VH-VL binders against q9syd8. Designs and how they scored, part 10

Target 1, 210 residues: q9syd8
Amino acid sequence: MSSIVEHVVLFKLNDDDVDSGKINSMVNGINELVNLDQVLHLYCGSIHRLITTTASDFTHVLHSRYRSKEDLNAYAIHPDHVRVVKESESIREDIMAVDWIAEQAPEALAPPLGSIGKITLLKLKENVMEEAKLEIMEVMKEKFEGIDQITVGENFSPGRSKDFSIGSISYFRDLGEIEAVDDQMKLQNDKIRDYVDDTIVVEFNVPSSS
Key: E = the ipSAE of ESMFold2; O = the ipSAE of OpenDDE; V2 = 0.75 times the mean of E and O plus 0.25 times the DockQ between their complexes.

## First folded at step 11 (VH-VL; framework fv_rocatinlimab)

Design m3 (at its last look DockQ between E and O 0.02; V2 from the best seeds 0.00; counts 0 for: pae O 3.7 > 2, placed apart)
Fold by OpenDDE, look of step 11:
Structure m3 (fold): chain C 210 residues (1-210), chain A 122 residues (1-122), chain B 107 residues (1-107)
Amino acid sequence: as target 1 above (210 residues)
Amino acid sequence: QITLKESGPTLVKPKQTLTLTCTFSGFSLSTSGVGVGWIRQPPGKALEWLAVIYWDDDKLYSPSLKSRLTITKDTSKNQVVLTMTNMDPVDTATYYCAHRTYYEGSYLFDYWGQGTLVTVSS
Amino acid sequence: EIVLTQSPGTLSLSPGERATLSCRASQSVSSSYLAWYQQKPGQAPRLLIYGASSRATGIPDRFSGSGSGTDFTLTISRLEPEDFAVYYCQQYGRSFTFGGGTKVEIK
């Protein structure tokens, strides 16, 4: 398959003051958007682990895939999506979105059931050259053992990304596999450390059944 | 009725920058789902897509020409501007702007300007 | 980048005959992202077919589009004098690529 568009949304819901039922309703509503023709894959759920230094304490994550930017745009203006967005505004405290093109679509558009998704967002330092960005993305594309799929790309939606400009998403079979590559990931981070101002790492569980 | 019209220089010297303006009526770039694109056609040759800009200021460029292209919009004036740097005689073509909208699961270039011939010559 | 190859380059026919134009993609293209345009000399292209098989507004029923995957076809069941023109296919799922065009000319 050709390239795909990755769409990642992190949002903070006020879980302290909001009825859990309302949150669930929202999440379910979002997940129903998977049925739209423009959507290749979509999952919304709670964040299992968030690693960040300066970003908001996000509580939920959405990952979806599209054939093209135009499909993403069509999705954005679809009445069902607009409705869900409006409904969520009442309980949403913060939100950010990062979109990138994966030059090569993963073998499976949907991640394995029961897998763990890992999102990495990078805020680069000022005046990072384009050549350096390419290098950063190449470093990040390295597929370690245990990674089922991985994509990396440059954000093309700066208005909502809070200055994060590089995104990646990978899926692992289980937490053990994530832990197994920790040292390799550290080495990877060291390679690009000079270019990076801030990092957000999100882990979330994919349900074992749809 | 939707109409589009291209305007700008019809003669450009090599290495200069081309600036074309698309002025349109019958629609607004504030409308969700709406876009305006640029397509060119060298004399006697096929069509080539250049760039598209959407209502939300999302922009797409031809991969081969991306480094030379900039597309912007002024919604209040119903104008879209395309700039192309480092023009060469090979860039001689009729340049079209076209209305793009989402319809029945597809985006369409359903309305086109008449085009403007731009010649690149010393 | 997806490349669209149209064949034949030129199709010489008489009014009343059936015209069959081919558009082949280097990669699989969603039917939703395939369009056909007609262009007459000195005019801008006109949208004929979108979504591989849907006729645009005002397009006569003698025009039809079909195909999926990498092979798409535009058919003109009975050529009218006004149908002699150049026809382009386009995919717009990734890079809005146009084919090289097929010229339908009068025999």
Scores: ipSAE 0.041, ipTM 0.638, lowest interface PAE 3.7, mean pLDDT 91
Fold by ESMFold2, look of step 11:
Structure m3 (fold): chain C 210 residues (1-210), chain A 122 residues (1-122), chain B 107 residues (1-107)
Amino acid sequence: as target 1 above (210 residues)
Amino acid sequence: QITLKESGPTLVKPKQTLTLTCTFSGFSLSTSGVGVGWIRQPPGKALEWLAVIYWDDDKLYSPSLKSRLTITKDTSKNQVVLTMTNMDPVDTATYYCAHRTYYEGSYLFDYWGQGTLVTVSS
Amino acid sequence: EIVLTQSPGTLSLSPGERATLSCRASQSVSSSYLAWYQQKPGQAPRLLIYGASSRATGIPDRFSGSGSGTDFTLTISRLEPEDFAVYYCQQYGRSFTFGGGTKVEIK
């Protein structure tokens, strides 16, 4: 019923000193932030599959959820988050962030254990009108059989989005559910292709147990 | 309002040790997400970063100068001290201290002191 | 070691004109880690732009930044008398590298 804020961050992490453990320390430090009162859901992990037209080889993904923009901001400036950012500066080669409002929160804010997350980010062509943006998002919101949950929205944080302006995240209970909707997703992509300049697609595994 | 001011000698002999103090107000170095750094600018040349110290006492040094630099803080005095050993005429520069703070997923130098010119000469 | 090369070295313009300053990196750098500073004679540098395109607090909207990869630009849409200064780009994050500067001077 109520809206939520979706927060997606893509990281290109590279540690010249493989034995330093800095990548693991960053990922673990971020995942511990799930315990903050502001955070409804948070997961950070390695990217299983990346499809992108950019030269950036993003390696890790963060997805988190908040009740409001104010709670997202409180997370961002929280002392524990601020320390993780400082301690991991040396391994972050690139970063990208997209934030949107999901007008209707999914019934389960945390996806099922062992699910597969799929993030789609769109950079639209110049002169795409607001009516077309609404049409694009309506097409992307379609929940096919096999999709456990999906949200879509227009980015409200342009500073780190690299001009990507539409984001979506969907969760599938397992890999078979993703494969079962493959043809419908190709058709969905075909419907919006003429508006789109670039696409980033990220797939990642939600752990089966905590 | 955030202010920083550098103090120390303006003339140093070769091979001596330079000690510069940054005294600041308008913020505390006990605040999470805050640091103080040192940057220098040789006459007519580009800015060069030297060191930074953070609220949690973590320190970073310019790799090429690390063996010559020590940065420390005294949070109760609102001071940061930079020590640079084995000074040489090429180290003649204006030395700045600057407030470093968290800005949307990263850290930036947003407020700088007026700088102090240090000349290395006999 | 990332090297930032700014061009032109000097840009001679009149008040009211548009200034376009270039910063080129020797390797690809994230736009999230690119800043611009203004330095007037005898004064400390002043942060203008961070994250390639975001204005710092109190910076008027005539200053804008753009770019990605190796090529970054600072634009001053209409020069005011107080804008004649030296401008530096900086890569931050993994390392702290400054460009050599572009002097914007009055014709």
Scores: ipSAE 0.494, ipTM 0.755, lowest interface PAE 2.3, mean pLDDT 88
ESMFold2 (binder alone), look of step 11: mean pLDDT 90; pTM 0.905

## First folded at step 12 (VH-VL; framework fv_rocatinlimab)

Design n1 (at its last look DockQ between E and O 0.67; V2 from the best seeds 0.65)
Fold by ESMFold2, look of step 12:
Structure n1 (fold): chain C 210 residues (1-210), chain A 124 residues (1-124), chain B 107 residues (1-107)
Amino acid sequence: as target 1 above (210 residues)
Amino acid sequence: QITLKESGPTLVKPKQTLTLTCTFSGFSLSTSGVGVGWIRQPPGKALEWLAVIYWDDDKLYSPSLKSRLTITKDTSKNQVVLTMTNMDPVDTATYYCAHRTYYYDSGTYLFDYWGQGTLVTVSS
Amino acid sequence: EIVLTQSPGTLSLSPGERATLSCRASQSVSSSYLAWYQQKPGQAPRLLIYGASSRATGIPDRFSGSGSGTDFTLTISRLEPEDFAVYYCQQYGRSFTFGGGTKVEIK
């Protein structure tokens, strides 16, 4: 169980021609990239719930996993990926991306079918030092009862992150498990709030294939 | 090293059809993630995008001008051709072709290299 | 339909001075899809900044971009003689629209 690279992209998709099928084509085209040799896990789908202090209303999320930064780069420049980007430019109103290394890969690289993903992205205040960033990430790594897996890390891709510098992703068995940890998550947030300028929280459903 | 050069008539009469050719080197339109677009600039005025064609022959046109525009490519000759019908004196402008490519560090497509432009004057 | 309004229309400065150029959008524009170009007389535009703040290859670090929502800024921290030109902002995601330009001229 070595380290992995986490890749998270948020999209604001808006199609002026609702019958065009371009949103579905983009989502399907991205999900087909799971078949690339370099990709350990990939899912793109609708955001179920978005909590943010920004004006941007992101609608879709991509989460994917790679063995290395080199494999992430191979995904990014792959001909099939650049084609999907070209074909979907007319519906991409906003995008951002956060990438981090999870030093310990989760046991299951693909989360269970029907699980709920939760992504938390933090923009830190200007004066936050490295020691505080480590403290923040240790607080965020806490695995409450009901969380099947969690990774946390510092972003290494500054060009697309809109200054969000810490990311985490957790998977829960179902919606009830997220609700069960709500008070604990509020307490976690209170511990780090003094360091944080802005937060984005995204929840999404991993489809069942059964 | 990427270079583009526009060619075609410099004087066109009203109602005629303009045909411009972009000849380029340093890249190929067979390469995934590559396109060539056309942009014009009337004298002393802002730039206006006209059309783009991509390596997979997908095409986009300015909505206000699409009924007058046709863009095609010949990948083997490293050429892109723009045709614009029903020319009018207000279409007098410098016409540029430009390289468009995917920038992986931004996740977006950009117009990064442009030709020198060719001035097309529409008058009787 | 997004309109980009640049101000001022003309900025008269001397070499060595700081230039600040404004681009305002008629509605919110993603910073991921905002670019700046430089155009000198008789030349094609040159890409300076993309994604609101990323410098294109070969662009010196005196050029910087910032902003979000409806307000975007290009800053030239210390004007060089070659920087006196017209600057355009552009939105390039869902549509391709350019601002009207700001001419930076020698005082």
Scores: ipSAE 0.629, ipTM 0.826, lowest interface PAE 1.8, mean pLDDT 89
Fold by OpenDDE, look of step 12:
Order: sequence, then structure tokens, then C-alpha cells
Structure n1 (fold): chain C 210 residues (1-210), chain A 124 residues (1-124), chain B 107 residues (1-107)
Amino acid sequence: as target 1 above (210 residues)
Amino acid sequence: QITLKESGPTLVKPKQTLTLTCTFSGFSLSTSGVGVGWIRQPPGKALEWLAVIYWDDDKLYSPSLKSRLTITKDTSKNQVVLTMTNMDPVDTATYYCAHRTYYYDSGTYLFDYWGQGTLVTVSS
Amino acid sequence: EIVLTQSPGTLSLSPGERATLSCRASQSVSSSYLAWYQQKPGQAPRLLIYGASSRATGIPDRFSGSGSGTDFTLTISRLEPEDFAVYYCQQYGRSFTFGGGTKVEIK
């Protein structure tokens, strides 16, 4: 399978001072970007679970897929995208983005309906060697039972990644499947713990219908 | 080359309405991702954002001054107009208009080109 | 509202020296939403740095930005005579607020 580009955005919207309608409008606008030719998959929604030690309290997550970096760039400057970015000006408080190349595209470009997305971002300690990074990613890409798809890669957009350098996204059939692999995930984390300075874990629900 | 120039009265009486016009060149407000904003600076003080208008006529206002501000555009004339009601001596400032555009590498809009500003004095 | 506090208020240095300017936010600000401006007397502000660390077009290499969260820094590695000015930080996350500015003056 050909490689794909994974694009993950975490952003914080102020829900205290902003009309929920505005937030919904923005989210809907973002999701409409799925219709762009260069977009293979795109979903934006609320974060249901956020585990982090130092990062902002992100409220929303975007995951999208592209054929290439070129397509991602084209997406970035597309009029519809810049419009959506503009519309979020009044309500966004924080944002980070991580982009990586998945060497092997998942079997399905779109995640299963009703599935749970799990994003893991790693901020590595200083002076982590390239070989170690490869090892880390190799550990992270282990596909456990219950995982429908998983990709792992090194961030190639450091400008907005808040020093997070490795990203992973996996989709599970349901929350139960995530829980079922909890111990395995813990073991996995233990393997790479010495290299990791900070971790962001995000879980979100994929709608059951389009 | 992008250029902006502010024009309007340099003296306004208290309680009157200030109307400033920004005339620009080198870009068009018909272009997606383009906006024009206003920022003011009292003498010897810091900068304060006032308003911004975009190509699609979307507008943002300073929350504290929103009730007093109106921003409009005439794309055909390459002009943006700011009105501010109920002027007070405290509103004495140099008013700047500035070009705003999306920087995709940072993921946000920025004021990247500014006019030279026009000093507006509010005095009886 | 996010408040940006710049320090010091005034920085007195000589040409050739290193200048370090601080901008502290009352709340966490995305690095993508942090910019620095230079303003010389009688002139409009000029965009220097955006995205906390990206130099605007035409800005010399001696200018650099860094930081994240609530703490941001503008560094001028070697001050040139033309660098003596007021510098403002600005956040674009909400309400586009500016800091109070740091005046870099000649000693």
C-alpha cells in the first residue's frame, strides 16, 4: 500500500464565553472540508478523553489524511480551509498540529463508523538519537487485538507541534476494545518511557453515521 | 508592494463619531484569506486592536469596544472604513490600518503590513 | 482576556550586545498565535516574528523568537543601531492583545 500523510490537529475552543452555536458551526465547517479533492479523510469533533501533563486542555480534535505533503499543503492554503481558520479566530485559544507520513496506508482510509479514535503524541527527551526514534515508533505501531488500524510516524511540521515529534493514531471498534488492551499499552509505554518527556493521549468518537 | 494609508479627521470633538478610511494597494479584499484591520495606539502607550474585516465581509471587533465600532469595506475602491462612536479624549491615538492574511505555516492570520497611521485627537 | 506582560519595560544596551526580551502570557498561548513587532519612533509597527519563532519576510537573522506556553522570548543576537526601538508581543488566540512593549534604548 502506498504511503499517506496523517494530519492531526488539537485545538482548544472557549466554550465558556462562546455560543455553542458558533462552535458547532465551526466544527461543521471543518468537517465540510472532507469534500475537498485533496482530502482522503477528515473528521473533526470533540475530545472525549484527554491525558496530558503539560499541554493545554484541548477540546477538539481533527484528523485528516492526504496522499502527499503536496496535497496537505494545497489543503492548507485552500480558500475553504483558510475561511474555516478565520472563523475560528474568535473562539480558539490554543492549537497544535502534528503531521507524519504513514509508510503503509491503512486498509480503509476512513475509520469505521462508530469507532473510537486514539491519538498518541510523544514529546521526546533531548538528544534522543535517530535510532532510538525508530525503535520508539516500532514499539508504538504494534497492532493489538481490537485495533482496526494504526499508523505511527515522525512529525514533519515542528512549527505547530509544541515539540511533540512522534504521532500515532489508532482506531478501535469500541471503548471496550481500548480497555481490553490497556495492560498491553502500559507495557508498551514502559518500553519507551526513558525516551519520553511528555505524552498527549486523545480519544474521540467517530460518528456512527455520516 | 502592499501599501495602506489612513485618512480622515485628525480632530474630533467629544461624543462625536470618528470615521476613518483605509485606502490600500497591492492586494484585493476579493482575495480569499485577506483582511484589513484597525489598530490604535495612544501617545506613548501600547497598541490596541480594534477591528478586522475579511474578504467575505466577516467582521471581528474588540470585545471592549464592539458597541462603538463599525467596520465596512468597498472592495472596488480598495477601501475599508472604520467608524467609532461617542469619542472621548481617552480615544486620542494614532490609528493604523493593517493588512491581514493567513500564514499557513503558522496556521493563523497575521497583520503583516501596516499603514503609517493617522493621529486622531479628541478634544473640545 | 489574555494579558501579555513584557519585561523589562526598558532595556538599555550598546550596539553589538545581545538583547533578550520577555513576553509572559496570563494564560497559555499557542506558539502559532504569538507574534513580535518592532516599532521605531514615528513609524508604524513592523512584523518581526510570527508563530513564536518564524521570521517575517526581510527580517535579519539576528532576530529570533522562542518560547511556548506562557513564556516567550525575542532575542536580538547583536544589536545594530537601527534595532533600538520598542518591541511588542501580540497573541492571536483571542482578542489579539498586545503586550505593553519593551523599549530597547542605547546605553
Scores: ipSAE 0.656, ipTM 0.857, lowest interface PAE 0.9, mean pLDDT 93
ESMFold2 (binder alone), look of step 12: mean pLDDT 89; pTM 0.875

Design n2 (at its last look DockQ between E and O 0.55; V2 from the best seeds 0.59)
Fold by OpenDDE, look of step 12:
Structure n2 (fold): chain C 210 residues (1-210), chain A 124 residues (1-124), chain B 107 residues (1-107)
Amino acid sequence: as target 1 above (210 residues)
Amino acid sequence: QITLKESGPTLVKPKQTLTLTCTFSGFSLSTSGVGVGWIRQPPGKALEWLAVIYWDDDKLYSPSLKSRLTITKDTSKNQVVLTMTNMDPVDTATYYCAHRTYYYESGTYLFDYWGQGTLVTVSS
Amino acid sequence: EIVLTQSPGTLSLSPGERATLSCRASQSVSSSYLAWYQQKPGQAPRLLIYGASSRATGIPDRFSGSGSGTDFTLTISRLEPEDFAVYYCQQYGRSLTFGGGTKVEIK
């Protein structure tokens, strides 16, 4: 498999007014979608760290992988997915989704157990040229030591992405590894800063067991 | 073609219970991703969502009116029933039922087809 | 509860003119959860726009939606006689709520 589709969803659940049971039920329901034939990988959980300037206070993150856009679409309209979306109506307040094609699929479709996922979404300034976008993505693709896997791509679902147009997801073995590359990441960010209007960074824990 | 039609009393006394029936065609409440909801509109006022019921009998109510509302379905009859207790003159409104379904492009459910509405007047 | 405030309350225009309607949310709303409806006198609301910018089936191109966060806009590029109606925005985030409506009337 040469390429995959990355699907990232950030959503805000109302923790204050909603039964924790409902939230758990929703999250579990989402995670059960991993069993669909169209899904190569799927995980939904709480966000542990959110860095953003203007975006909503998202509370949960979903990351899933697909063989193709067709599979993603099939997933989207699948009865089980439709049901889960419905069930979330009473507790969700905000949502955004970013989809991109990873030209090079990671070696492992599922992230390592116990790893840390890091999602970076970029809202670019107006009138950023295509060439610049490519450069931005190339910069973002740099795989530092400690990164188990990383993909970067341009969003092809603009209707749901809140104007965020570049997405990246990386998995680290642990938080220490993230910290270890902090300076390198800062330098990387400096390289693309002039093109970026806003950034969302999400970190989340992958369970240690399936 | 999807059609919905509201039926029930057009006059209700204060403190009485309103029962409205939505009869629909062109779709089934046995279909995944399908729901039917109720929305009301006082004369010359804005719209207010009341409730929705889905194919799997899941229900959602307006938080402010939840205690007064009950929504049920009879899939075999293509009907959805809304009951609202303790009616008051302030509840005078045109009541609409509407088809609700999942739009995958936006990733959420929405009301896309509406009945013509029925005016319910609450008066002594 | 998310409150949607529409402005102006009334918009008086002539056929052929551009109409711009505003819907402001008290909290950030996902564009996915924002819809627009048209209601003509004596009729039920009709879905115009969903997902903030997607036209419903059968809706003419002159209708367009835009916006994000707390600010959303419905634009009618060139008003037709049949476009004079009340327009409502609706959000599907926290519960379901409608704006107060904007009446587009003929000048």
Scores: ipSAE 0.620, ipTM 0.852, lowest interface PAE 0.9, mean pLDDT 93
Fold by ESMFold2, look of step 12:
Structure n2 (fold): chain C 210 residues (1-210), chain A 124 residues (1-124), chain B 107 residues (1-107)
Amino acid sequence: as target 1 above (210 residues)
Amino acid sequence: QITLKESGPTLVKPKQTLTLTCTFSGFSLSTSGVGVGWIRQPPGKALEWLAVIYWDDDKLYSPSLKSRLTITKDTSKNQVVLTMTNMDPVDTATYYCAHRTYYYESGTYLFDYWGQGTLVTVSS
Amino acid sequence: EIVLTQSPGTLSLSPGERATLSCRASQSVSSSYLAWYQQKPGQAPRLLIYGASSRATGIPDRFSGSGSGTDFTLTISRLEPEDFAVYYCQQYGRSLTFGGGTKVEIK
């Protein structure tokens, strides 16, 4: 398939009742949704590292992939999904979501077990024109040595994006591969810094076992 | 077209138990992602949430009123029932039931359609 | 327990004027879980805004919401006769709490 829909959700989860097990139930319930026909890939887990100057202390991340916006919508209203949302309502202190179209789907839709995911979300300054958004995304698409896959796009779901309008996700084979690109990432940041009002960076581990 | 209507006594004495019924049409409580809640509004005061029941019979209650409230449903009759014990004049309010459903754009559940409300007066 | 304080209690304005309503939380709340409702006399509340800034289906674009942290605002850019009503903010998600309301009335 030539394009896919990326769905990224950040959660701040906090359970006042430690005996309830609701955080684990939510994470497990979300991960079971990978079995829905509409879902190409889905993972939910703890955030390993969060870098932000203005956002909440998000604790958990969801990344999932769909063939189309229609399949994302079908996932959203699926009975199993809406039950997980209802059952976890009491532990969600904050949420944000960014959705984008990746024009070129990665060869492997599910990243390798044990890989490291890195999400970058940008809030742009008010004066940024559409041509500049395209330039920013072209800069972000650069695939450095060590990056297994990367997609970048403009958010199409403004309702809970907290004004973040560009998202990217990369997967690396291991932590060493992330460290190997530090200088290149600094150069990337310098190229776009004048357009950017705020940034959220999330790193998370894809478990080595199912 | 979703509609809800509250019914029950309009006058209740102190210490009595209030039972209100919400009868609705245009949706079913057998549908995943749907709930019905109760909210009240004392005259000239703010709205106060009381309880919610979902399609899977899961229930949520206002913490401050939990010991006095019971919510149940009869999906086949399109009805939800709220019971509130030990009524007091401070409980005088208009009682609303409302449809609650998942909103993808908010990432959670919202009250979107409300009944017209029924005024319940608590006095001797 | 989060308390939402709305101000002013009453706002007296004429049609065509801009209305600005404030909702202040006793502690920081997620903008993703803040809603606004409109209630006309003798009628049920109507959902206007969710997620602090997103308009519900069928709500005119003269209604806008903004804010984060402890301070949230509902703005009506040009009041229409049908906009004279009471407005409530609500925090939802983990808990369900409404503000005290702001009455927008004809001057």
Scores: ipSAE 0.587, ipTM 0.793, lowest interface PAE 1.8, mean pLDDT 89
ESMFold2 (binder alone), look of step 12: mean pLDDT 89; pTM 0.888

## First folded at step 13 (VH-VL; framework fv_rocatinlimab)

Design p1 (at its last look DockQ between E and O 0.45; V2 from the best seeds 0.65)
Fold by OpenDDE, look of step 13:
Structure p1 (fold): chain C 210 residues (1-210), chain A 124 residues (1-124), chain B 107 residues (1-107)
Amino acid sequence: as target 1 above (210 residues)
Amino acid sequence: QITLKESGPTLVKPKQTLTLTCTFSGFSLSTSGVGVGWIRQPPGKALEWLAVIYWDDDKLYSPSLKSRLTITKDTSKNQVVLTMTNMDPVDTATYYCAHRTYYYPSGTYLFDYWGQGTLVTVSS
Amino acid sequence: EIVLTQSPGTLSLSPGERATLSCRASQSVSSSYLAWYQQKPGQAPRLLIYGASSRATGIPDRFSGSGSGTDFTLTISRLEPEDFAVYYCQQYGRSFTFGGGTKVEIK
């Protein structure tokens, strides 16, 4: 019922020149951050599907949830997080982050095991009015059948978002459910097309077991 | 106040090993999120990163110079040492050590404080 | 390896004028990984901008950074006498490479 902070990070890791062991170590290190008191939920893993217009190729995704911006900030400067950031220096090539407030927290803070996460980031055209932004977000909030949870919000971290200003994350039970709403999603995109300059869509698998 | 100072030989012969020491104050290399790196600059040319060492003894080297570089720290003395083998006249440069730390909310590490540098000339 | 190309090599301007410096990357660089440094003759570099657009502590507001992807810009809105120096961009993605620098000199 209460608001939560959504934190999304996309990574491009160098798979060609880096020992797979280092990547795994980094990913595991990030996932261990879920144990921090400030973190309500956290998952980092490989991107299953990436759809972009002009954005960079990303290989990994992180989604985490916090009670407040203060908790997010505390997380960011926590020694364990700082260490993980340092460890990523040798293997990361690109990164972006989008943060938004979900006015209503989903019923379950952690997504269902074995579910599929879908992140949509929008870069809006210049001079999009505030009213239009609100409309865009309302359109994006539509909960289709098969969606367990969905949040949408405006990015409050512009310095890291590569000009992407709207984010959403939804979790589906399975790939079939995503496919089932494909046409509806297309229609949704059509409604906001005139306002959008670029889009990043990321799909990733939530493990079946923790 | 953070300060760094480079020390070592100012003249090195070709094929010899350069050893430079960075002595710093105002911070500790035992502090989480802290590092010290080396950057060089040939006369009238651009900057080139060489190496960095962190509080937890993690190290990074320039890919092109990795085989010639070794970076170590003595936390108790507030010193970082850089060694570079097989020196050549092309390695003539001002060598800087710099403080590196995590920046929030950017979420990256940066070289934010630099020593004044020491000119090292490689000549027979 | 990411190569940063700065242009122009030299920029001759008068105090009070606007300076625009370009840094182009050979491949896309995260804004979070782009920084600008100022170096005066005989001095060490000084951090000016990080995250492409964030001013370091103590840096005047006449300095601003912008850009994304492969194109980044440092702007000095009104040049002060102390601003005549060489400026370097740097990326913090893969390795930590610097651009070739732009010299801002007095006309």
Scores: ipSAE 0.751, ipTM 0.885, lowest interface PAE 0.7, mean pLDDT 93
Fold by ESMFold2, look of step 13:
Structure p1 (fold): chain C 210 residues (1-210), chain A 124 residues (1-124), chain B 107 residues (1-107)
Amino acid sequence: as target 1 above (210 residues)
Amino acid sequence: QITLKESGPTLVKPKQTLTLTCTFSGFSLSTSGVGVGWIRQPPGKALEWLAVIYWDDDKLYSPSLKSRLTITKDTSKNQVVLTMTNMDPVDTATYYCAHRTYYYPSGTYLFDYWGQGTLVTVSS
Amino acid sequence: EIVLTQSPGTLSLSPGERATLSCRASQSVSSSYLAWYQQKPGQAPRLLIYGASSRATGIPDRFSGSGSGTDFTLTISRLEPEDFAVYYCQQYGRSFTFGGGTKVEIK
């Protein structure tokens, strides 16, 4: 498999009736979609750590993978998915999504249980040219010790990206490994800072269940 | 080609019940991710949402009008029916039905196609 | 409970001019759930913009939306004859609220 489609969605969920169970129902309903033929990998869960210059206070994250844009579309309009969206609309205060093509699929499409996922989304300055975007993505692709996999790409799915145009996702073996590379990540951020208007960084836990 | 058309009385007396029918084509209300809603517009005033019914028979009503509204569907006839009880002159408006759909680019449900509307006048 | 206030009520302009329409919310509204509609005389409303800034299918590039929080704007960069209509903003998702409309009329 040479390339895959990455799909990242951030949700701000708020249930006025905390006993309704609607947040859990949505998260469980989304995670059950991993069983669809179109889906190579899918996880939805709580955000462990959010670092953002925006004020949106996202609470939950979805990361999923597809063979093609056509399969992503088929997932999106699947009867089970559109029902989950309808039933959870009352608790969705905000959403955003970034989609990109990873030209080289990771060796393992589903990360190991207990991994930590880290998503970085960039909003670039208006004067950034295509060659600079390539430079930015080359910097972001750098794989440090402790990173099991990383993909980076330019967003192709407008409509709800809130002008964020570059996305990346990395997986780390555990929380200690992500903290161990903090200085290298700061240096990486320094290299691209002059091109960037806003960032969103999301960390989340891959459950250990089996 | 999605089309919707509202039908029903154009004149209603105070305290009567209004029944409006939305007849549509170009989609089926058995299709997942589809609904039909009702919106009204008093002459020279803002649009006001009334109700929506989805393919799975789930229903939502405007909280301020909920006690007066009932929405139902007949999927085999491609129809949605709205009833509104205890009509008052303030309810004079053009009533629209509209197609509600899951819209992949937004990740949300939207009202994308509307009927041309029917004016209902409430007067004694 | 959310009120959307559109201003101005009427905007008198000539073809070729730039139109700027305001929608102000009584409480903060996520940009993900703000839409704009166009209603031409004697016709049903048509969806123009969703998610505050994204054009619906078939909407020309001269229409653009922006804004966040309580302040949202619809811009028509160069008015065409067919753009003289009433424009509504709408908050959707958790609730459904429409603004009062802005009529764009030929001067």
Scores: ipSAE 0.671, ipTM 0.838, lowest interface PAE 1.4, mean pLDDT 89
ESMFold2 (binder alone), look of step 13: mean pLDDT 88; pTM 0.888

